# VHH binders against TBC1 domain family member whacked (wkd): the designs that were tried, part 10

Target 1, 363 residues: TBC1 domain family member whacked (wkd), of Drosophila melanogaster (Fruit fly) (q9vgl8)
Amino acid sequence: MATAPRSLDTISLCSTVSSCPDRNGFYGGFQRTDKPKEPLSKAQIIAREKKWLYMIDNWSIYMSKNYKKIRDRCRKGIPKSVRPKAWFYLSGAYLLKKKNPNVYNELLEKPGNPTTIEEIKKDKHRQFPFHEMFLDEQKVGQIELFNVLKAYSIYNPKVGFCQAQAPIAAFLLMHLPAEDAFWVFVSVCDVYLQDYFIPGLEVIQNDAGILEGLLKKTCPPVYRHLQKHKVEPLLYMTDWFLCAMTRTLPWETLLRVWDCFLAEGIRVIFKVALVIIGASLSRHKVRKTCTGLCETLAVLRSPEEHIVEEEFIINNMMRLNLRVEDFQIEHTRQKARRAKQKAQQEAESSGSGNGHRRNMPTL

## First folded at step 21 (VHH)

Design j5 (from f1 with S31D S99T)
Fold by ESMFold2 at other seeds, last read:
Structure j5 (fold): chain B 363 residues (1-363), chain A 121 residues (1-121)
Amino acid sequence: as target 1 above (363 residues)
Amino acid sequence: QVQLVESGGGMVQPGGSLRLSCAASGFTFSDYYMSWVRRAPGKGPEWVSTISDSGGWTSYAESVEGRFTISRDNAKNTLYLQMNSLKPEDTALYYCAKTDYEGWMGDFDYWGQGTQVTVSS
């Protein structure tokens, strides 16, 4: 199921609206917070800002000869003042923009596919509805969101528009000017989340299998519980992966996860998912109360607050030393499983004697 | 009730080896992931390694990967850390630790008094 897994209970639980925005621009919703954020002294913030500005001024040298330092500083968290520029560099968007100086504006001049334009218009107003930037349909935020999504659909017509892309584009526009946000968006959709948004969504189905295999390896009791109750990964992880956690995590955790994600790639999303799944279900007393599919899904879709706090997520994902080889092994297993499924489907179609009929997906 | 008793520490030259042991009691050892955590002089705790309940999955901090090997003997309720190619930076008080989770995650709420490892010429 490619449909966004939003439930009325999740939205209604966080629907309280305040008269003024929080420090991040939210008037309401689950991502609003009244909690203080400033854990570092003013001197510590200034020191980290200076280190980041120096790295950005020497970016190619750090990327080529000391990537570990970039990664480690991302894991500590990027200072708010530097974060937009750091993301622009981490994603490689600065090179994309440099090589394509007029392309965004040229794409904006094109009319686009009328069906795709209609889909974008229907979906854009639902993004971050309690954030000051997106409240008004006629204001700059909504206009820029439409423009970025339209430009992308023309830029990469193989994808066009997938509804899960809207929250990613909106999230980037909260941090970056429209053209810069567009190039980071291109990098995220085409490199970090390569082929996730191609119609049919076959890559996310494969990655669901990879996640399940990694869970089996790292936390077998939780894996067995999910298998016992027939809780397939697509039921809970689809939104997490397609939207790159933008609709899943508290704001401060989301920013920290994206600091890591832009440095280390999709492996970060897998590790965050494993922390959420494991921490939510790894205690036997919790599994004992989750006697079926619905109870188990409820726990996964509404994780306890402490599980999704930034330091819990960051520290526990660092204890997962999952190497590229671990992902490659699972990818190979999923590729073999898909080949077997295709062979079975072809055998059943040949038995029918009618090669022009296509299998219809179930909703 | 939970008791974790570390042993096997000592003084060793750079490049040397040590094997740490941890005797566990007061809980069903074979049901839990176990970890080693270390605390260098003047520093906070640093996670070193984790091993699954069966021993089938292990994870290491980058600073020790390839040099340290975590293992367990569930029949003896004992956790081990084989430390090879020791460096002065490995000097620390080493703790055997566990969380309340049946997994690799969570806060280390249970550990012993630790065993001192000193790597010095």
Scores: ipSAE 0.631, ipTM 0.876, lowest interface PAE 1.6, mean pLDDT 87
Fold by ESMFold2, last read:
Structure j5 (fold): chain B 363 residues (1-363), chain A 121 residues (1-121)
Amino acid sequence: as target 1 above (363 residues)
Amino acid sequence: QVQLVESGGGMVQPGGSLRLSCAASGFTFSDYYMSWVRRAPGKGPEWVSTISDSGGWTSYAESVEGRFTISRDNAKNTLYLQMNSLKPEDTALYYCAKTDYEGWMGDFDYWGQGTQVTVSS
């Protein structure tokens, strides 16, 4: 089972490989762009940088007493020059690193589980294969990726290694030195995406149900279309959530989404998913073309370019105004559904022996 | 052609109430989500609220949540915004808007002329 030949075939169909990287370090692939970035003025950039550096110098005060300002500044976008440091602080990794001196280096000296090591070695070659940091295994980026993933597998043996973690670790290494990236990675995997990567992947299945419930609430015509064609959420959302959009979004959009994600948590991933699903299928003429499961999935897996542009995603996710309480309501609904399913399964097991029926009274 | 005509603006004291209306024509109103957008003096457009095609789902900007109520009457092709507990910072031109999407998302490419709301002592 060779991933590289299939990946190369896909990339050959999508874009050419350039001899020169783009402004983000990509030689090819869907995240490469030669399109000019619309400029924020130099004065605006400098002003935002000054505000961010001041806020970072006073971080504990802002986090405890003025979190709304941190959130709002993240929503506007973190200037490129300060983004790595801002992410380090937003994630709480700066505290993790300070409280755990030498732990990363100690983990690197441990051998690790041999089976896990082989899984990591196989998977690291597939991460951003046309990015300058990861072109081949002699590049420092692939060495650091291996180290971060190995260290994590020893740090949290309950998870070990999940293949979906590799894109996240690689993405962080594009922005941060290895030890800093490791602690942001620990925070993302253990706090932001808590229990996502435990074998069995039960939490993502629950979140798929929550996403479906939120879609039913916010965009019923799209929900009905997906139900009609038996398009279950796990068919399109699994990679979006497990990889935290790192393999889904154009680069500039991904950076903006992560600016919000590190400030506001997993609900940002839900909101981005709802924008993609809604914008892809909310137009009646598109739904008419999607006459079955395969056609509908194709639209969701290859959204139109304008739908995944940064301002479209950011502006439209902010129109959703979904709060923690809205997610808790759907969580409760999913828990009740599971309890009902369990009771039905137990009744079918018992009832298949005796064959009795029960009428529910109406009140 | 889409046509949106706002009305109901005026001058009101802080703490007062006002009800905006938007008459819609040129499209099947009941198939579309509708929004209110406002533009304060010297500022860019600010999204205020959105309501689903049936009226069953609504969303509000933080600045107006709890004070404004969006509603619609699909039989009359009319969108409403009930504005309570008005503040001076609510002073703006209020626009009825829709996107080219049959959902809550998209650019506001279809606007009315706006109705002025002024909150002043």
Scores: ipSAE 0.617, ipTM 0.869, lowest interface PAE 1.7, mean pLDDT 86
Fold by ESMFold2, fold request of step 25:
Structure j5 (fold): chain B 363 residues (1-363), chain A 121 residues (1-121)
Amino acid sequence: as target 1 above (363 residues)
Amino acid sequence: QVQLVESGGGMVQPGGSLRLSCAASGFTFSDYYMSWVRRAPGKGPEWVSTISDSGGWTSYAESVEGRFTISRDNAKNTLYLQMNSLKPEDTALYYCAKTDYEGWMGDFDYWGQGTQVTVSS
């Protein structure tokens, strides 16, 4: 495909699609930015890179004896040059790859489920359509995206393929070679987002309830507003959680959030969500304009730019002191609620009678 | 006009205790979350703790968890910070602060002159 012109003079704030990619490879879309990045000093960047490389060279020692140092350095932001390698180690993919040296290539040689393959082919074209890596069917990015998604569908047939996985795989391929990206993808889907993609989607429903309970605890006025207007969490949080924010955040914020996410797990996604919900609706003047479900949902789906800026998200999620116990309490409450709901549904289906009654929808 | 006046700072030996106070006026104190923010010599602001409008929810920076206790008296329009087991790294200018948000998030747009806490032998 034709290469975009290399000219700094063609950059414009009024353009929705540019002839030049930004520093992250985007020709357009909401994740493109023409804003300059305030750099750290050259010496400071080099110092941080050296600290990260040393940590990676001593990874098992840091993970076993000084995990807090790893976490704190992730919270500062991983230097761009080191980030792909850091993510590979943070996710545990380096160990998965070592333990399975031929598995990715073996999976690529298998035919796969024809229905799943057709679903993958349809969905891969829509991933980051303005990014240089995914513009053209003949680009290696589109080929590698198909390969990673197919390999995963064979690797974990309990899940197969879920549409929400495509943006995660594409995002990882922007940073890592295909096999490395595959193992990070396996770790994210099977460990970080454990059971999110199993048909029935019960885990995301439970996590929606956890998010609601945490919002009630930390920001009651916003919780009451959402309850008043019947704005259920699944209406706004589903894409945030299933795609791990990859389609939600500005690019630089997304990278910083993933630096934390791979270190600290799903709790980071919960905290980012709480910042977005809280900051979007915690001012009374905003709630006044949100007179119903549609108005409230629109605000959550299009948060003000400053709310999703890098430092706002990172700083405010750190001010949200939610301990593991807080999540465990809510997890227990939601498990009990789900079990009661299932028992009620089973009682209704068993009470269908002998006639032509339908108390529950068909599949 | 929002006014926040911190007091109770001083010099203390490591392991000691101090209680900071913040007198608030010019707004309905009981409607807002309140925070303590500190600034160590040569450093930028560091969030320390936040308390909800009712006092029913609190949050602490990891560096002070278990040692500091935030509280409020809405009848007296006063915010408190009980600081126990003080360490030299707690040496800072301590500010009472609030945001325009009805929650724990946002920029601290309102703050006082601060009260100095110095922990040294």
Scores: ipSAE 0.562, ipTM 0.853, lowest interface PAE 2.0, mean pLDDT 86

Design j5 (from f1 with S31D S99T)
Fold by ESMFold2, look of step 21:
Order: sequence, then structure tokens, then C-alpha cells
Structure j5 (fold): chain B 363 residues (1-363), chain A 121 residues (1-121)
Amino acid sequence: as target 1 above (363 residues)
Amino acid sequence: QVQLVESGGGMVQPGGSLRLSCAASGFTFSDYYMSWVRRAPGKGPEWVSTISDSGGWTSYAESVEGRFTISRDNAKNTLYLQMNSLKPEDTALYYCAKTDYEGWMGDFDYWGQGTQVTVSS
């Protein structure tokens, strides 16, 4: 069931909404902060901006011969002034836009699938409703969000529209002009999160198994707790992965995670997830209070503030030196387990077990 | 009270090896993940490596992977760091550390006094 957009008057009466946006454009909601930001010195910011602009001007060389420097600078955090351009290059959207002149405008002129259009209209109002760009139907941000999602649904009809895509598109529009945001969005949906949005849950279900295997390897007591209480990964990780953390993390942490994500790919989402799961449940005193599925799931869905802070997430994800091979090993293990499960399912379907057999009715 | 005492540091030429030890007391050593952290002159703390409570899982900073090996002896309450192919960049005060978490994550709130490693011609 689609949800109608909330009135600004209703939001003001039922929740805390400020009359002025914070430094990130939020009037309210969990991503708003009035906490002071103590950034690098002015000289350090200028130096980092110069390094980034130089790398962007020499992008092909850095990508081919010195990718580690790009990655390391992403891990330090991309300066706010450069971040939109850096994301445009990191994602490969620069090449997509160059290879597809006029395609975005052509897609906007097409009518689109009427059912998909209605789904987009119902969902776009829920995206960052307290952010200055998305406050109401008449804001340019709402118009651009609709356009990007519609254009994508026509661009990749195999996917069409998935509800989880809306927060990603909205997030990108906060940083980039609409056409640039579209091409970053295409790259994220089709490359970084490849096949995540195809109907069903095959790819996300496989990644849930990989996450579980990595948790078993890196933090067995937490893994055993989740198994004991039947807390399967899809119950808590689906939104984290499909929305690329855009609805999960405080704003400053989200920006830092995306700086890494666009450089290093889906492995970053896995590492952030492992930090959240591990830090939320690795203390024995917390596990003692989580006596069942509901209590355990609640802790994972509402982690303590310090766990999702910028430096905690970044520093702790770096302690997980998970290589591509580690993910490939878990993928292979997951594939083997699914094959065994399939074989057991086929054996049971043959009717070889104990129990009553039903008689077939006679004609 | 948690107590961590590092030893085994010294001066070595580039390409050499050292083995650091950390004697742990005041907690059930075999229940906790343990880490090595280092601080080079003029730099902040840098995580080096972590080992699980059983020793079955390890993780290394990229700068030391393939050269350093973390290990533990739970019967002796001792953590080790075997450092091979040492470089001048490895010069630092090395600390045995743990967090409040019963896992690999957290802030390193428990440190020893450190043992100095100096790699110089």
C-alpha cells in the first residue's frame, strides 16, 4: 500500500521541526544535527582540495597507475566542495554521460510505464521529507527526483523501479545536477549494486549469506547469538544494502561511507554492516538483555549513537582487511550450501521419508 | 585490573626481524580479541593487527600484511607479533591493546606502555 505524503503542518505538530535548516539542509529527522563540526584547519582543507582537483584533472592516469592514492584520499574523506565532482568521476558517470549524449533528455520525453509512474509518485514523497530540497511537491528536488527515477525505469526496463532506489536517487540529487545525478545513479544501480533491484531477492539473499559467513568468521559469539534466536540477516540487512545505507546512517557518516563505497564498491557496505552488527552485539551485557528475536533485532535496527559515528565506522571498517578473495570464498561456500539444500529438497520431494502417503483419488 | 606489558623491541637493520611479546593479566585473556597498535614519531596511533580470542581469525593493516604475523598462546596469556622484512617506516612504539568489546571492533581503551622498534641502517 502506497503512502500519501505528510503535510508540513502535520509534521510540525507531531515532530520536532526547526524553522532553519542545519548545515546539511535538514529541518528535522534523525539526520539533522545541531552538533558543531570541527573540521580540519582552513589550510588543511585547501591543501586537500588542491590535491583532489589535481587528481581529477589527471583522472585516467591516477585510475590506471595510482589507484591506491585515490582510495586512500577517499578514506580520509572528500572535501565538501569537491565531493560532487569526485563522486561523478569515481562512479564512472563521467564516461557514461560522454558516451550517451542527449540520452537523459530523450528518456524524459518518453511517457514511461503508467504503473511504474504511479509507484514512483507514491514513493518519492517519503524521501528525506525534512530536507530543504524535498519539503513539498513544488520543490525542484521533488521534480528532479521524479525525473531521474522515471528516466531510469525507461533506461533499464529489466529493473523498472524498485522502492529502494528512491532514497539513492534523492541522496545523489542533493549533491549533483540532475543529469549528472542520473548517470551516477545508473552506475550505482547497474554496477555497484548489480542485479540488486531485479524482482525477487536472489542477489540480496546470496549477499545476506555472505554477510552471515563473514560474521561467523570474524565474530563467532555474535553469530551464535543470532543463530540461537533465529535472527536471519534479511530481517536487518536488506534496507542497509538495497539503499546503500542512505536511510541508516547519520549524515556525516553516510557521506564518508559513500566516499569509500564509490571507490571500493560493495565491500564497503559489507564492512559497515559487520561493524554495526559486531559493535551492537559483541558486548556480553548487551546479549544478556537480548533474550529473543525481537530484542536482538531492535538492537540491530537502532544501534547506539557512538557505533554509527563517523570515526568509529571508518576506523573499525578499516580493521576488516577483507580482500576480494575472502568474499569469493564465502560466495563459493554459499553456493555449495544452496546446492546441498536443493538436493535435500529434491530428496524429500521424492517421498522417500517416513510418514503417511496420501492416496490419489480415483476417477 | 587489566595490565598489558610489551617486550621484545629493539634496533634492527632494514630487512631484519623482531618478535614482540605482550604479557596480559587482570582479565580472562582467552575470551578477548587482542590487537597491536603502533605510534611513529609525530604521528597518531595506527592499528597494525588483530587476532580473535581463539586465534582462528586474524586481520592486518595493508602496510604490514605478508610481513607481520600475529599469534597468541592462551595457556601463557601472551600475545605475539612476528615482524619480518622490517622497513624504516615500521619504526614506532608498539603497543599491545584491547577494546571493551568481545570482538574485533571498538576503541583501544586498554594499552600497555609500549616497546620501541627502531629500523635504521
Scores: ipSAE 0.617, ipTM 0.872, lowest interface PAE 1.8, mean pLDDT 87
Fold by ESMFold2 at other seeds, look of step 24:
Structure j5 (fold): chain B 363 residues (1-363), chain A 121 residues (1-121)
Amino acid sequence: as target 1 above (363 residues)
Amino acid sequence: QVQLVESGGGMVQPGGSLRLSCAASGFTFSDYYMSWVRRAPGKGPEWVSTISDSGGWTSYAESVEGRFTISRDNAKNTLYLQMNSLKPEDTALYYCAKTDYEGWMGDFDYWGQGTQVTVSS
C-alpha cells in the first residue's frame, strides 16, 4: 500500500550511483533527484532577486524596522542565486566575521586537541558521500570540512566536537566559502542550537519533552498512540534536531526549511517535526497497522515521500501558529517535571542513604 | 459523500462583523479537524483557520489572529467563523474545507461552493 511504493523508491535511490551529478551535485543517495522542479517564471525569479539584493543592501534597517518583511520573504523561499549571501546575513555571521577578521586563520594554525582531531578525521568521510564535494579526502570539501570542524573545536572548547555538527558544517560548505561557512556554523551551533552540543546533551532531552507536549496539544490521537506504544521522542527526533534536518529532508525541502530556520530559529525545527509526526500517524488506518513500538518507529524514520515534499512541509508548518509563548509554557512544564522527578529520586536515594548513614559509627 | 455548504456571507463596512456557517454532511463530522480557506480576487487559496475535532485546539493565520474566531457545534454538524474588525483585505470567497487526515495537516481535497465576503464602503 503506502509503504510498498515508498520502500521501493528508497531502495532504488540508495542502491544506484549515477555517472553524472544531479542539479544539486549528488551522484546518488536519497537527496539526489532526477524529477523536474516546477520553475518560477523568469520574471518572478528576477523580481525576487532584486528585492533580496535591496534588502541585503539595507540590512540593518530591515532587521530593526521591518523584520516581518525579512521573515515573509524567507517563507516564500530565497532565490538560489542569492541564498548563500542571504544566509550569511540572516545568521549574523557577517557581523561575527567583521568583528573577528583574523580569528579563523589563527585557529587553523593551532594543532587542536589530538583526541578531537582523530574524531573529526573519522567522521568527515561519512558526510554526504554521494555529493561531488565530498567524494574522497583529496576533494576540497573534505579538507575544508576538517578545517571548519577543527577551528570550531578550538574556538569553543566547552563543546569541542560533536558528530552531529559534521553534517551541518558540510551542508554550509556546499553554499559558502570556508571562512564564511565557519562563521555561519559558529552562529548556528552557539545561538540557534544553543547548548545542544555540550557533553551530556541535556538540552536536546528537554526539547524532546517540549516536542511531546506540543504534539499532545496539536494532535492528541497521535500523541496517545505514541504513549500507548512507549515510543519516546528521542528515538526518532534526536537526529532531526541535532543535525538541523540536514540528514532527514530531501534537498529542496531542506533548503526551504533552512531559509525559515535562519529567520525564525529553532521553532521551525519543532514545526517541521510536528508535520512529519502528525502526517505520518494522523490517519487511523496507518495507526492500526502500527501495532507496537517497532512498527510505529519505522513509520517515523521513513516518512512517505509526499510528507517531506517542499510545499507539503512549508504549507503545513504555517498552519501551526505556535508562538514563543507556547514554547515557554512547555518549557515551564518541562522544568516542573524535571524538578518533581529529581525530588522523588533524591527522596528515594536519601531515604536509603540516610538509613545507612545513621547506622554508621563515628570516629 | 462529503458535502460542505457555506453561508452567512455578505457586504459589510470596514470594522464590521460577520458570522459564517458551514453545514457538513456525508462523513462523521466530529472525527475531523475543520478549516476555513479563502480566495481573494486574483489570488490563490489562503488558509485562514483550523479547529480540532473536539474544538479544544485552534490555529489562525497571522493576518486574522485576534480578529477571527473559529468554532464548531458537533451536535449540529456545523462549523463557524466569527469575523470581527473586518478589513478590505478580508474580501474573498470563503470556503469550509477538510483534509483526509485526522489532524491539522494535509491537502484540502474537500471544499464547499464558498460564500462571498465583501468589505467596502
Scores: ipSAE 0.667, ipTM 0.891, lowest interface PAE 1.5, mean pLDDT 87
Fold by ESMFold2 at other seeds, look of step 21:
Structure j5 (fold): chain B 363 residues (1-363), chain A 121 residues (1-121)
Amino acid sequence: as target 1 above (363 residues)
Amino acid sequence: QVQLVESGGGMVQPGGSLRLSCAASGFTFSDYYMSWVRRAPGKGPEWVSTISDSGGWTSYAESVEGRFTISRDNAKNTLYLQMNSLKPEDTALYYCAKTDYEGWMGDFDYWGQGTQVTVSS
């Protein structure tokens, strides 16, 4: 059994790895924090825990008759001790597991596609490399990550395995037992992020266009800056959406965003993205220093720490009251745009004997 | 220096209407999104509404949507909040607020003194 992380005998050589994990299990990396937490008293925490456990005991009633209460309590943040069970219920995984007894175990016994299995083996080692669960191949976390990803690839062979799924599965395993994590993972991949991982990745391309349209509506100066410098959304938002922010946000912010995401769906990812884009480029001083594509992308890919802090993200996404109709309008615009592109491409191909080819001599 | 001065508050009965105003000075008003924030007795600040620099985009808290209308007159450097169908839970000190951002986001570091709205039978 390997001992990791290695205790460092020279502090000057390593400023990114600690000898002890933080309260969340990280020995290093940007998601590690030494900042104190616990602004609530023990009595307040216990009171919130009791409210959550009562809601879970009466879940069907709350889902059907008082969903606003569930949503509002998610927005306040789910107590750490209750969060795994709350996520299990929020995602609908509790029902999936009940309806499918033995299915996870049966999937573990089945052979997988050999090519897919090798892809999973290569990718699982990259997930949260500084977290205690994933430090080496013999840790239970690495074994369970492989099992969840393999089981899913057999469960939904039309997707198989997409590399963006690995950080989601790993993230869930940090909170839930393997079978429970599997069913939450199925719900996230097949319902919350429906069709995101189908080969070709058409849905993320459509959602990139929706994001751009929402930015144009809510923050035109930033939209104009991105247009001026040809910064298309796929250049910065792809990882944010495909990995559900698991590689993007500091740990405490990520937990709060997922509390909301499992309650309210993909709209939360859009709102968080808009806060990051807006806050990163909304100050004129910053746009003045971003004189081209590369400078602008650098700002979006490395947002200032305060912009991704828990309170900033949560408070500012709530000021962005985007309704389902706002998304439907942009969705319709994107469908029309793609239909025009497809028709133009087909017309150009069908008319291959028409049009003048410009001479392009060798230089 | 940034100055925000709210006015138009008062006492009204439930179902009544009030129109709040905020006179702005010390910055280029037309460059910034503006917001209304309220603080009820014993409660923390609650965001109410935000309007874009041109007035072309607005956003409202769920609790006031359909009843309140935010607007601005950039020629007069004035922000408005038309409050209709007022309820006792709308009782609060109402503040005109802005951030340092040219957008809806940021901390509300710039506040006026507030104007009191009281809705009581």
Scores: ipSAE 0.641, ipTM 0.880, lowest interface PAE 1.6, mean pLDDT 87

Design j5 (from f1 with S31D S99T)
Fold by ESMFold2, fold request of step 25:
Structure j5 (fold): chain B 363 residues (1-363), chain A 121 residues (1-121)
Amino acid sequence: as target 1 above (363 residues)
Amino acid sequence: QVQLVESGGGMVQPGGSLRLSCAASGFTFSDYYMSWVRRAPGKGPEWVSTISDSGGWTSYAESVEGRFTISRDNAKNTLYLQMNSLKPEDTALYYCAKTDYEGWMGDFDYWGQGTQVTVSS
């Protein structure tokens, strides 16, 4: 679905705007924070920065011979000063840019599909409206957002433009120069979220089934509650996955999740989703108040603030030891289930004869 | 009143085995996921393993996967940790723990007194 887990009215009603941005550039909105961050010592920050810069200078060696170190350092959180460069390398965008000199600028010179261009123009003003980069149309951020989205739509015409891509591109522009952000964006859309944005959205539908199967395995009481009230995963998870959590999480949590996501891939989004679903509904007192579909969806779309806080999300996702094999098993089950559904649909549409006896559906 | 009582710790040579137990009372044991958490001297707590209420799902920290096995007996209200191929870095005070959630997530608000495991030659 196109809407954020939080109401559009909530976003549009954020009338309180500070005269100064917070440490992340927000003048208002749910991602602004007035809470101070507990600092590491200056020596600890400098030591972590030096470790990251050294890894970046020796990237191919670490990727081939010590990937676990990269992953573990991502899980600890990437220091703010080096995070943009770290993301550029983690995503593989440094190779994409090196192999494609001038391609971004060449794409900007092309006219693009007129209907796609008009869609982009309508959507760019909605992205992070309380952030200093995107306050109005004359700010560099909105100009660069249009450029990145236009360039991508020409670069990958099978996808063109999907509205869910706009918050991802805007998020990257808050950290990286436009051309670097473009290549990270290409990697995220074409590798990390491969085929998510192709019309028809079949991959996200399959991943919704995988999420449901993993929930059944890891937290059966919550799974049974969702089944009882007919809460299908696409009703709550679509925006989480298509936007890579950029419209869902508080800022500091989002940064930490992306540190992990760029290192470990889509499995991180699955694990974050399982934490949100489980923590929101795993207490019987909460399920007791969720007597139907609407009440249950409301809880999932507006999770309690402590559930989406940085340390809660990171610590609890680390307790999920979900391996590639676990995802493969669920993928196979979902493929078989969909094949059975298609066969039953075609048997019903083909009829049994000249119409005097009809095949009864079996579900 | 939640009560968790760990036992079965001791001194073992590297490569040896121990089996820890945790007797639970004061709550419906079969409704809750249970966890083992350890604390090495001078270090903070480290999650070791979690088992679902039925025992049908388990999860392990990478440092112990393949060597430790978590299990439970709901009829006896008892949680177990079988520890094989022990290493000096497994030396710690081991706690049985649970959260107030009917799931694997949440803060560990309920702990036992712990049982000491020491691995040395």
Scores: ipSAE 0.631, ipTM 0.877, lowest interface PAE 1.7, mean pLDDT 86
Fold by ESMFold2 at other seeds, last read:
Structure j5 (fold): chain B 363 residues (1-363), chain A 121 residues (1-121)
Amino acid sequence: as target 1 above (363 residues)
Amino acid sequence: QVQLVESGGGMVQPGGSLRLSCAASGFTFSDYYMSWVRRAPGKGPEWVSTISDSGGWTSYAESVEGRFTISRDNAKNTLYLQMNSLKPEDTALYYCAKTDYEGWMGDFDYWGQGTQVTVSS
């Protein structure tokens, strides 16, 4: 018997909904695929699974003594059967859970901030609406999503809840039991995306500047095109970074990117972004047709399918040997630029006419 | 059409140096990023290094960083790879390559015939 989507409005918003899910659980939407995947041989899969299980059994020594091996195996792609456990270890969530026994269950028993709870309830139904786990508010996936987001808002009240966190939590719940997903979620939000979700969103603005500086270095023709047409980075990169690509990439590419992301950190998100921006606009013929802001943004927001395929993304991000030092240089440059802008705005806003010339609220 | 001709390969002892050249024709060389790709015996292609159209940005594979230097001379339509502190694992056919993109990204659809580098004692 066919499984129905949530509502008629959801069906109308997406042109095609299938009566059965794809191999990843999707009934529709851009992350559904009907393409078969070309598999490794059964022997190759088993060999890779054995290597991963052995590495997990010896995790502390690999983390301290041979992290390059972990990273390199992540770059090859983590076997599907092992991926949830690998992510649990890569993120450090196994240590968080061990150090905090019963904390998740204790957080679930707390009522939470009522305003935050209402925000969570509104946003959780938007997450992966065509995926079997999240089709209906009666499904356990919706309950677990609410629980993880509520628990986090109590665990880290400085952040509370940011709507960009919901797709990350939902994505993790597709792979992990609720408590494990919670601790991976804590690690991602508080370590990998440190301070991204603090109100004011200052860190994402700084990282937008870093991305722009790296683009200037690595692909000047594309940088100049974006500057010419006043395409500010926050117009296209905000969702990519805040949601860690979970709403941006085809499913198989997303999984591969997260295999790398949990091993190498935010640098992976920067590299993926640079590949998308560069590949979308580095051909002169494409730039010639992008004669303004709207045309240029459209290309970045709807990249050609081949650009976001897994091997294209993975192979091309590996050609960007961007080291921690490269990011630190740009971080310093952006910090100085923001300090200059702030000082200029304060100098311009003084005077006898109107003491308030800025649009942003005074701190 | 696109023509890439590598030269400068040879036999060298570990710790030695070689300089590879690639003569380019059939396209506007100064519009494109250029790359070196190598193929060791029994292995698939391995990206080695990329240089921007102006030469102002370079990127290297971890295995060669600090030992190899990519450069270009746009007036001569020539790409170079200076290879120092060579190791036996650097033994490979070295190819000059480019993509259709005016950037570092894309498939290496344009290759030369390669020049052999052999590092042995």
Scores: ipSAE 0.640, ipTM 0.878, lowest interface PAE 1.6, mean pLDDT 87

